# Ledger of designs, part 4: VHH binders against Putative ferric-chelate reductase fr1B (fr1B)

Target 1, 128 residues: Putative ferric-chelate reductase fr1B (fr1B), of Dictyostelium discoideum (Social amoeba) (q54wu1r34to161)
Amino acid sequence: SNYNLQWIIFNETITIQVSINKKAWIGLGWHCQGCQKDGPMENADYSIATFDENGQGYVWDCYQENDPTSQPQNDTVFKGAEDNIISFSGYQTDQYSIMMFTKKLSTGDTVGDHILVNGPVDFVWAHG
Key: E = the ipSAE of ESMFold2; O = the ipSAE of OpenDDE; V2 = 0.75 times the mean of E and O plus 0.25 times the DockQ between their complexes.

## First folded at step 1 (VHH)

Design d1 (framework vhh_8dlx_2)
Fold by ESMFold2-Fast, scan of step 1:
Structure d1 (fold): chain B 128 residues (1-128), chain A 124 residues (1-124)
Amino acid sequence: as target 1 above (128 residues)
Amino acid sequence: EVQLVESGGGVVQPGRSLRLSCAASGFTFSSYAMHWVRQAPGKGLEWIGNIYYSGSTFYNPSLKSLVTISRDDSTNTLYLQMNSLRAEDTAIYYCAKTVTYSPSGTFTIEYDYWGKGTLVTVSS
């Protein structure tokens, strides 16, 4: 497989590590139970990691607006209250891209249902 | 000294149920969250789930329908109930107080806070 996904829950937070065996940006979607309409990308929160020329990672939290034709929009930067993300680290080489982030775990959250990567497949299901 | 001792493993046939136990000592068990982790032969560590001091449980989504974690604070014991065992559940099962993070962005379970493990073999 071209990716690896691991997660750990501690103190009402979830920390997720995802690595992709290529130089790419990484997106991980969180599905709201009972919010889905017309497809897997609708009514989902997305966290997207990008990398600079030095391989340093940055994370953006994006939210779908109940419109399957819309693209995820930037909510806030990593440190914003709307991000749900407490911490982030990431790095990239010519061989792989890796990110790790911690977010608050709320009742009804689903983990790793959606993973998006740059390339011929923009959507992959998480699996163990 | 923190000690965690797993028990209840063994050879079981597919489709059966098994309950593992973890006896904890050396810390105030009722005040801390506890974890179950496993490692199948030739594979990496897989987090199963945890239970907080409040009784709240969180599970690996891939395993949630197949396992139940519970605790008995009066006996300092953590339990993992497994149902509908499959060959792929063959693994060494570990009890852990905490899981830590590598500074490089990978997860590592610290040996000081996990037990020696109990082997479960599912075969016919």
Scores: ipSAE 0.000, ipTM 0.106, lowest interface PAE 13.9, mean pLDDT 61

Design d2 (framework vhh_8dlx_2; at its last look DockQ between E and O 0.02; V2 from the best seeds 0.00; counts 0 for: pae E 12.2 > 2, placed apart)
Fold by ESMFold2-Fast, scan of step 1:
Structure d2 (fold): chain B 128 residues (1-128), chain A 122 residues (1-122)
Amino acid sequence: as target 1 above (128 residues)
Amino acid sequence: EVQLVESGGGVVQPGRSLRLSCAASGFTFSSYAMHWVRQAPGKGLEWIGNIYYSGSTFYNPSLKSLVTISRDDSTNTLYLQMNSLRAEDTAIYYCAKTYSPSGTVTIEFDYWGKGTLVTVSS
């Protein structure tokens, strides 16, 4: 496995870093409180990082319903149940891709993460 | 016994730069990731960033352009360089040591310094 995941929780916020040893897009999925849940890889809100030719990252927040492999179709993000991303940073070189973001946590939230690296074959579960 | 002692705080004018230091003792400093955390008056803790024993850094995205973290393993010292200080940077600044030299899933702290106060005021 050539990826690394780290996070820090402070004062109801979580800051997460995902890095991988290749040039690829990175997705991180969240199961939010109040969202319809219909299986481990479905009905999740996703934050997807894409990178331009200069290595700068961009984040896309989208709601995925019964198809977590679907990506945002345009620059308009799909409405999610809860959008609490406070900040984002992403960077890519020929050797690695890195994504960092800070998200607000609600009392009682369960943190279950889906990491999408090079497509759905790299799904993993992580808990904070 | 592990000790972390912050220094370099004080009153500074907006737009200036300031470098904080953290002197570490009682453990093998070069083997651990070190962190900076701050707390503004009446607010909760805000994580600033860290530096791993390899020298790699990870910053709070909202602060990345304003701060630089570095370390000098020969003197067991951690540094936080802050540029273009603003009134909202007024806070007590803490350094913290991670529990384990390894571990990539979750970061936990076992020791903190007592903090150094930075006041940004004209």
Scores: ipSAE 0.011, ipTM 0.285, lowest interface PAE 9.4, mean pLDDT 65
Fold by ESMFold2, look of step 2:
Structure d2 (fold): chain B 128 residues (1-128), chain A 122 residues (1-122)
Amino acid sequence: as target 1 above (128 residues)
Amino acid sequence: EVQLVESGGGVVQPGRSLRLSCAASGFTFSSYAMHWVRQAPGKGLEWIGNIYYSGSTFYNPSLKSLVTISRDDSTNTLYLQMNSLRAEDTAIYYCAKTYSPSGTVTIEFDYWGKGTLVTVSS
């Protein structure tokens, strides 16, 4: 297939896998919980996968504030985002790319997740 | 139709610098975050960094001191300045446009350039 996106919600975490039958850069984003999304540029969470020379993948979670002067500049300055990723892994060959990660659901609910209920949940992926 | 055309690649000696350009058309360049990505021979894809529509930049920590990304919205051009080049920087370099203005990277054939080859060799 071109790509395959799967996820499992277990307790207060979500584990997601994305795979593509090509070498690809893989990214995924979530709608910012607690923000009213009025336009595409103001409120977004996203995850970005990269691969090093050994095929090792890395995932981090980024946070975009509504103030342009407060937008993330570096992974060292990810405001409130770095605690959301519990685990990650990635694997890539000439014919296949796969990213897997687990993150905390950013809610106070034990049953539901405000990100999934109170606003649109956006998924963004890519390959190349 | 979105078009991204990289240029400025070539053969360069170790320790030298090189500036790559990405000419953009078919969309409102000034409203989008732009990214640089590279692929060395036989290796996986490696994200280099991005630049937001505000001018703010974010870099792969492994490359942070070696690269600078800039943009010129008056000419719809994205730049990658690379300094102190090493043999391991030999790669095809691509620019990429996000699928939406939200800064999220979306990489499909329609939103990638064709790439420019940089070879660092003695």
Scores: ipSAE 0.005, ipTM 0.185, lowest interface PAE 12.2, mean pLDDT 61
Fold by OpenDDE, look of step 2:
Structure d2 (fold): chain B 128 residues (1-128), chain A 122 residues (1-122)
Amino acid sequence: as target 1 above (128 residues)
Amino acid sequence: EVQLVESGGGVVQPGRSLRLSCAASGFTFSSYAMHWVRQAPGKGLEWIGNIYYSGSTFYNPSLKSLVTISRDDSTNTLYLQMNSLRAEDTAIYYCAKTYSPSGTVTIEFDYWGKGTLVTVSS
């Protein structure tokens, strides 16, 4: 599959677009800075796009605990975390899925979010 | 050399419509997603939306004005249609090119036009 990731940073926010050339949900995750000891999926901040039968997308603010048996969950299930997606859009066809969302680089939440820095970031890719 | 030249700006009254154009050259236009951004006086840059190489469009949901982005790959032109303009739409409008062509994993913005000023005033 082909992936496209693009972003723009302005006013302490980041707008990220992810597209894949298949009909699938999209997950983009990232770890905290310097947290290389964490598992590939664990303790990661996620933005996950799901799509309805009409192709309309919704972007969820999610987090996966530092537990290899865990799955990303909505931030709201964690104390000290909120849904910090400022804005989003998404669209899906039979052959293509795209999401875009805007989020603060630093949300201030004590859990569920990792700060995004203006620099190299190792992203976790997921889809299904 | 990559060039992006915005045009179509000017002074318009509230409620009016305006279509901006961006003439692109120096690269394979049809292979790149294109963006519109704006900067209002005294404010930071604001992302308006983009159009993918496939023609799919995405817009900033925070926008209060009605906008439509389109492209003509045969003429290497990007468009921004703005309707029901308001005073807060006053800004310099820029078109921007993504760094990498379609099919790449990471795409950043690499080129911007000089912008075109839109002033909405009664």
Scores: ipSAE 0.017, ipTM 0.297, lowest interface PAE 7.3, mean pLDDT 84
ESMFold2 (binder alone), look of step 2: mean pLDDT 80; pTM 0.800

Design d3 (framework vhh_8dlx_2)
Fold by ESMFold2-Fast, scan of step 1:
Structure d3 (fold): chain B 128 residues (1-128), chain A 123 residues (1-123)
Amino acid sequence: as target 1 above (128 residues)
Amino acid sequence: EVQLVESGGGVVQPGRSLRLSCAASGFTFSSYAMHWVRQAPGKGLEWIGNIYYSGSTFYNPSLKSLVTISRDDSTNTLYLQMNSLRAEDTAIYYCARDYHSSKGSYTIDFDYWGKGTLVTVSS
């Protein structure tokens, strides 16, 4: 339930780190401020980080779950729903789950609106 | 007067390691977050990472496995350790003081920069 969210904006990129003090999957949502229509979570793109038994992190684009060729991306390679996602890394120990990513900012974008930690959903708002 | 002075640059062979230093003076170093930034010839600035006053670090994910940032508050010195250097790491490396001095959301706004130290990776 406890988490640490940090972000840094530099040269029109944002680097976001989410860490939690337990073993868990992490979901992070972001949305276009000018594109949101209704519902607190309905107009957000989600990236979900999962971890294997060795603590290696993988990121999933939730809109690609129906693609049979879809594979989790690890380390520094992330191809999200938006072309402006640059890099990803994630790792998990017995005490921590951490994900980090860098994306290009667009005018009017809000990042990190939704943070999910296990189900049932732990929901929190964050803004860039 | 606030001063930041980078040192440790030079010509190095690919695959080698190099440690850069930044000597700070004129302010309470232990109270500020510090950053490393680089600029390759003819390119824009690339943020490498920072270290908070608490000692916690935040890295550009594309560089995390290649670099380590540390600080020695007793000597007012910031360090950047680089491993497995490649030709693409050729750049001027700058240290910078964080304007906000706080954790959380930052638009990185540096109030003081050093003049930089050149690292050239060539065979």
Scores: ipSAE 0.000, ipTM 0.253, lowest interface PAE 12.5, mean pLDDT 65

Design d4 (framework vhh_8dlx_2)
Fold by ESMFold2-Fast, scan of step 1:
Structure d4 (fold): chain B 128 residues (1-128), chain A 123 residues (1-123)
Amino acid sequence: as target 1 above (128 residues)
Amino acid sequence: EVQLVESGGGVVQPGRSLRLSCAASGFTFSSYAMHWVRQAPGKGLEWIGNIYYSGSTFYNPSLKSLVTISRDDSTNTLYLQMNSLRAEDTAIYYCAKSTYGSRGTFTIDLGYWGKGTLVTVSS
């Protein structure tokens, strides 16, 4: 596999790290209760990490609702499936891209259900 | 034989600082990422953070600003600096080696970790 997904659970929180062995953006999605009720396409919550020219990471929260072409909103307040994300860090070199965050565990959350890499042309499904 | 030996634990009062050390042997220390992990009494493992062979660090975000990880490749030693200790920081602290041949991965090789050092925060 060209990526690593690791998590540690403690005191009703989960810390998740996603790393890939190339220079790219990273997206992690998960299914939630009721996310498929609004149309023929599956809705999902995503956290996407992007990196600047100095390798510093930034995270963007978005909700995909019946429109796979929707652009993520720029937001400095992270909600991550109903305000579950409480912290973030990210880092990139020429060989690696790494994203890490901590979130509160909620019933119905699935870790690593979808991993997106290299923009809209590549994506990988991950199952826990 | 890979060996990791933690030291520096003890009883400390709340609000104080403490530095833990991990002496590594049996592998090329400078080529591997190293991790700190803790376990509070009756609880599961909690990952604290890691440091890559390059010196880059990543921390559990819930512990950021309370800890600093560093390494000295000339002495094969890993350090954990802890500040503003609270009763909740009472735990056994372990150092752990990354997976064999790994220089940039997060994967912890639980087969290569020490016996731990106990930190008790009480007054």
Scores: ipSAE 0.000, ipTM 0.147, lowest interface PAE 13.0, mean pLDDT 63

Design d5 (framework vhh_8dlx_2)
Fold by ESMFold2-Fast, scan of step 1:
Structure d5 (fold): chain B 128 residues (1-128), chain A 123 residues (1-123)
Amino acid sequence: as target 1 above (128 residues)
Amino acid sequence: EVQLVESGGGVVQPGRSLRLSCAASGFTFSSYAMHWVRQAPGKGLEWIGNIYYSGSTFYNPSLKSLVTISRDDSTNTLYLQMNSLRAEDTAIYYCAKGTFKIDSSGTYTYDYWGKGTLVTVSS
């Protein structure tokens, strides 16, 4: 489906809205240029939005290794003590899934290496 | 349909505290970010802060030490706690329902507003 992505950087934070014109979970990946490994693999932090039967959104920080196409799993969604997501809202209808979140920027961070949705594997690269 | 009703305004003396409430109905309150915005006499709208569904709060840096925003999703109520009130806090206070959109000028967007409640800080 088509994606709409908007962001604003303010006070060393980034606020991002992602919308998709279908009923789906949404994932957005982050790269840190100064902290990525220059080996056989690149690591990215993921922020995943899921929605309940009433359309309410929930956000998870999920670390996924080596595969931007792999589906997140609930038991592996939370990453450790550092809280990279400082605010979130999300809502879903039968026609749309929307999330908005604010994240602290680190030196060298860029917005989203890719956007993930369930169903057919899709990725869309984003930089901020 | 959607209604936002502010209450708790009135005349207060400088240095006192005041808590405003906003009663929400007609939408799934717990799913949306909610905002407080004020307008002082002869001034434009000033964003005070917001609270996301997760409970995360963000404040206008000029007001951060003076206010606390909270919500009670069981009663569909948004709160603004104000401390150490000053004459310059005299304004009409609005609660506003946030959308998931930030406009092209970098501003939060709102789809519903309450009628507002007047707070007058005077001796």
Scores: ipSAE 0.005, ipTM 0.147, lowest interface PAE 11.9, mean pLDDT 66

Design d7 (from d1, 13 letters changed; framework vhh_8dlx_2)
Fold by ESMFold2-Fast, scan of step 1:
Structure d7 (fold): chain B 128 residues (1-128), chain A 124 residues (1-124)
Amino acid sequence: as target 1 above (128 residues)
Amino acid sequence: EVQLVESGGGVVQPGRSLRLSCAASGFTFSSYAMHWVRQAPGKGLEWIGNIYYSGSTFYNPSLKSLVTISRDDSTNTLYLQMNSLRAEDTAIYYCATSKGTYTIDFSTGSYDYWGKGTLVTVSS
């Protein structure tokens, strides 16, 4: 398996945990109306998780590359196009990479995600 | 009131096994994700692992071969099974949960509800 995805809905929030059985960066995308439309990442807001030598996770916001605040963050709350992201967190060892995020789930929301590990992979789409 | 009470700690010899329990009350236990976290003397908090309401578990990879997390929703109890205990496993062990949200925090902890902890001392 390319990755392991756990999906939990509780009290109108959704927490998504991505676990990869190897030392790698993780890309996680949300559907975004205003996101870049050119290229393979068009129409999605992407965050890339990287890890330091101690296994701490950092998230890079790839959509806001010209924004001075677009830099690696550890356990920081991010506001994408949906404006309801609560948290990000990550952890890595030589054998595993784990990335988590939580967002508020609204009535009629759809959750689309695209997982990137050493290149593009199949996207996952869920209707809430 | 939400209440989490850890038990099962004590002094144990290296190489032995130990099971810790966490009794939960004041919330619908079966609907919450539960965590085990520890703090060794003079060290920061270390996330051990979690178990979701579905029974799915995720572990700190540094500890995965040494621990098993399980739950019994009929008794509102969370368990941590530890095998092949080492001196470096000496720590205060906490169970924790967050209301409505879940986050891993590797430095300080970000959980809304914690137990008071149970001390495990591994010594020969």
Scores: ipSAE 0.012, ipTM 0.204, lowest interface PAE 8.9, mean pLDDT 64

Design e1 (framework vhh_etentamig_d1)
Fold by ESMFold2-Fast, scan of step 1:
Structure e1 (fold): chain B 128 residues (1-128), chain A 120 residues (1-120)
Amino acid sequence: as target 1 above (128 residues)
Amino acid sequence: EVQLLESGGGLVQPGGSLRLSCAASGFTFSSYAMSWVRQAPGKGPEWVSGISGSGGSTYYADSVKGRFTISRDNSKNTLYLQMNSLRAEDTAVYYCAKSYPSGTFKIDYRGQGTLVTVSS
């Protein structure tokens, strides 16, 4: 496995760390349990981390709105969705991409079920 | 204290161009990612473009990609947005925005805004 995923839930927040053994963007998906449709790409909040030429990380929130054919993009997507990220840190080298972020949880959320990693070639979903 | 002052807005015809500027003070400008955000009447804010602290990476909303160019001059503490091929739907108040620390484009401060009106 070329990635490691860990998370901690405390005081209505989740802190998640993702480490990948390559230079790639990283996406995390969160399911809405109160939504009409289930699935990794349906009615889910996504967070995407990208990195600049100096290895500094940046994070964006994306909301998929019942579109199972759409995928998160590397650019910031503002669909009128709230930015739920409390804190973020990320760093990338030629060999590794690492991110850690904290976000607020709601009782309707399913957390940590899906990770999206897209480098030059690889796209992968990771499940618990 | 953080201060962001936008300028360069105005009236322009469809197909025209405008260049927005934002003068920043009160923080180490080169250490923060910067963004442009717009808000049209009756709509919520829309993120338009972002640039890393070094200026080495730029990002654009799909609605403006290929038409707008974000840039910065860290020696002058100034952020720019070059807007080409303007459309009526680009009419909005444009805000210069500073990101939170920790390498995110999440906004912790924005300026007063400058109005861009695209009309024939």
Scores: ipSAE 0.000, ipTM 0.152, lowest interface PAE 13.0, mean pLDDT 65

Design e10 (framework vhh_etentamig_d1)
Fold by ESMFold2-Fast, scan of step 1:
Structure e10 (fold): chain B 128 residues (1-128), chain A 126 residues (1-126)
Amino acid sequence: as target 1 above (128 residues)
Amino acid sequence: EVQLLESGGGLVQPGGSLRLSCAASGFTFSSYAMSWVRQAPGKGPEWVSGISGSGGSTYYADSVKGRFTISRDNSKNTLYLQMNSLRAEDTAVYYCAKGTFTIDSSGKTTYSYDYRGQGTLVTVSS
């Protein structure tokens, strides 16, 4: 798909911007050292952005585990999902979906140049 | 222990079809992405196809796109590869792999796995 992903690391924070040339959900995830799984989709922290009918964006932090009883579910909407999220903004039109957020870096987080795009949510996966 | 057991390989004429199966055990099958990887005689391994844990997303190497279909049955812990319009250059040992893949900004695909099976030989020859 036509999309742009960029991030800035500064003072132990990372600011990530994702823009996608379509009206869609946006997912972003990455490996962490504490997770210790060998696949980029395993034991990953990821965030999903959704939009309401007015184009207002919301972000949810998710954690995917290797548990047969665990379904893919968002734990909470933004502002309560994770203590280390500093800011979020998102907006959607008929042609574009844009998300920007800043979070504190955790020890072992890896941000790479490889991106995995998945599913009806446009899940963008980065690893180092 | 994780185990992956492939079956369904054999000799087939050019233009023919084969369906490969992979029986998985020792892990929660539906929670993991799966891939098919092949290795032709005298060549290195080549990623062929991948599928998400739910089966909702499928991906293919350009060399097989439109001819091969990956699928899974999570109730039976089984992965499949339907191979149609087979060509001599599809001759290879096919491996079922528990793992995933990544695509860089230029479209290059890399893959990783923590386990793969013993493989099943597919020979396309008249």
Scores: ipSAE 0.000, ipTM 0.109, lowest interface PAE 16.9, mean pLDDT 64

Design e11 (framework vhh_etentamig_d1)
Fold by ESMFold2-Fast, scan of step 1:
Structure e11 (fold): chain B 128 residues (1-128), chain A 126 residues (1-126)
Amino acid sequence: as target 1 above (128 residues)
Amino acid sequence: EVQLLESGGGLVQPGGSLRLSCAASGFTFSSYAMSWVRQAPGKGPEWVSGISGSGGSTYYADSVKGRFTISRDNSKNTLYLQMNSLRAEDTAVYYCAKSGTFKITPSGTYEYFDYRGQGTLVTVSS
């Protein structure tokens, strides 16, 4: 209810939109080794969106080993075949955080995503 | 106000080279991935290349791999596409593209605004 995750597949790309009803950072995972029943966020690849005081969004890649709140360099780095992120935008107000990104679909890509938010521990796994 | 202005297109012989530029303003350029998209006469748009905000990662359509190089200069808010070994099939209008921005309304609805430039024409012919 506090989270809205939508995606649209068009041509060779998928565009994913995430919105939440609070001022927070957003994490979205697209690759996971051993995540099943083996604990949250272990050995997963994430893209994390954070926002500055003006509502500007910043995105960076993480390989999550032990700390879901690890803040990488304030520079966006996309990791090849696992992300294929083409474009990103983010917007935040006092009541909302929204991000949208487009990535190139690879043959055999599974559209399964984990939503991670800063605040009361909320981990939402969205596969679809 | 997001603005994207492409330049560098023109007429070139097969096997030739061109360098396209896109001057960006109205947003924090280094925070966003950018793309080049082309549209040939009578065809739909084709994604050509993408680059991460830092410039550390680049992506290419199979049709241009090894011939085109995308790059950016974040200090100048400029995106580039170096096109080598041009072919007749590369003839198209080339657009610089940025992801859209969401506008949040009091009712909780949001509008998506797409941004791309006016384009620059590349013609490859004998």
Scores: ipSAE 0.000, ipTM 0.148, lowest interface PAE 13.0, mean pLDDT 62

Design e12 (framework vhh_etentamig_d1)
Fold by ESMFold2-Fast, scan of step 1:
Structure e12 (fold): chain B 128 residues (1-128), chain A 122 residues (1-122)
Amino acid sequence: as target 1 above (128 residues)
Amino acid sequence: EVQLLESGGGLVQPGGSLRLSCAASGFTFSSYAMSWVRQAPGKGPEWVSGISGSGGSTYYADSVKGRFTISRDNSKNTLYLQMNSLRAEDTAVYYCAKGYFKIDTSGSYDYRGQGTLVTVSS
């Protein structure tokens, strides 16, 4: 999957931009201090970006159990939705999908980003 | 088990306002994103608006941005949709939906409510 990830940490926030060279939904997962690691198949909080027929982006925060390598499921499989996003913007064309979001970091948080695309799964981890 | 009960619909003139409510039970309301979905006569369902579990993030279809406001009260297990500057094309049955659009190729979503009819006419 072709993608580009950029981030900046400032004043207890992280801003992440994800760009993908295709028309697709985007899933991004992260781990917080309140989200205990279960070993290799850790439970993760996910943000899922979807796009309407006009290319307008929307983001949903979800909690996914124990399988960061699988595609995100609908809400009947997720345990719940978490609200840790301060801002979001997203845009999609026939050639690109782009999203940017800002979230708060708790003291001692580590940030691990799993990028899920409608296709091959890629993982990126950034610790801050 | 899961129950969603919409209310607040009615007949209103173009340019008018209505406030819809959805009473939820049978699940941990604050743990789930919620949506409003509408279906006009003879049309398929159209996603209108969404809100995160805590209420901190809100999302809107382009057709309703600037006119509609989604909100929730987790202490009352209630979802709201404030509709301003109503147009004839907003005429539809409005449904409360648990969660978000399915992210697979079908673009489907799960809604359980009975709906509330909104008619906008002069």
Scores: ipSAE 0.000, ipTM 0.153, lowest interface PAE 11.9, mean pLDDT 63

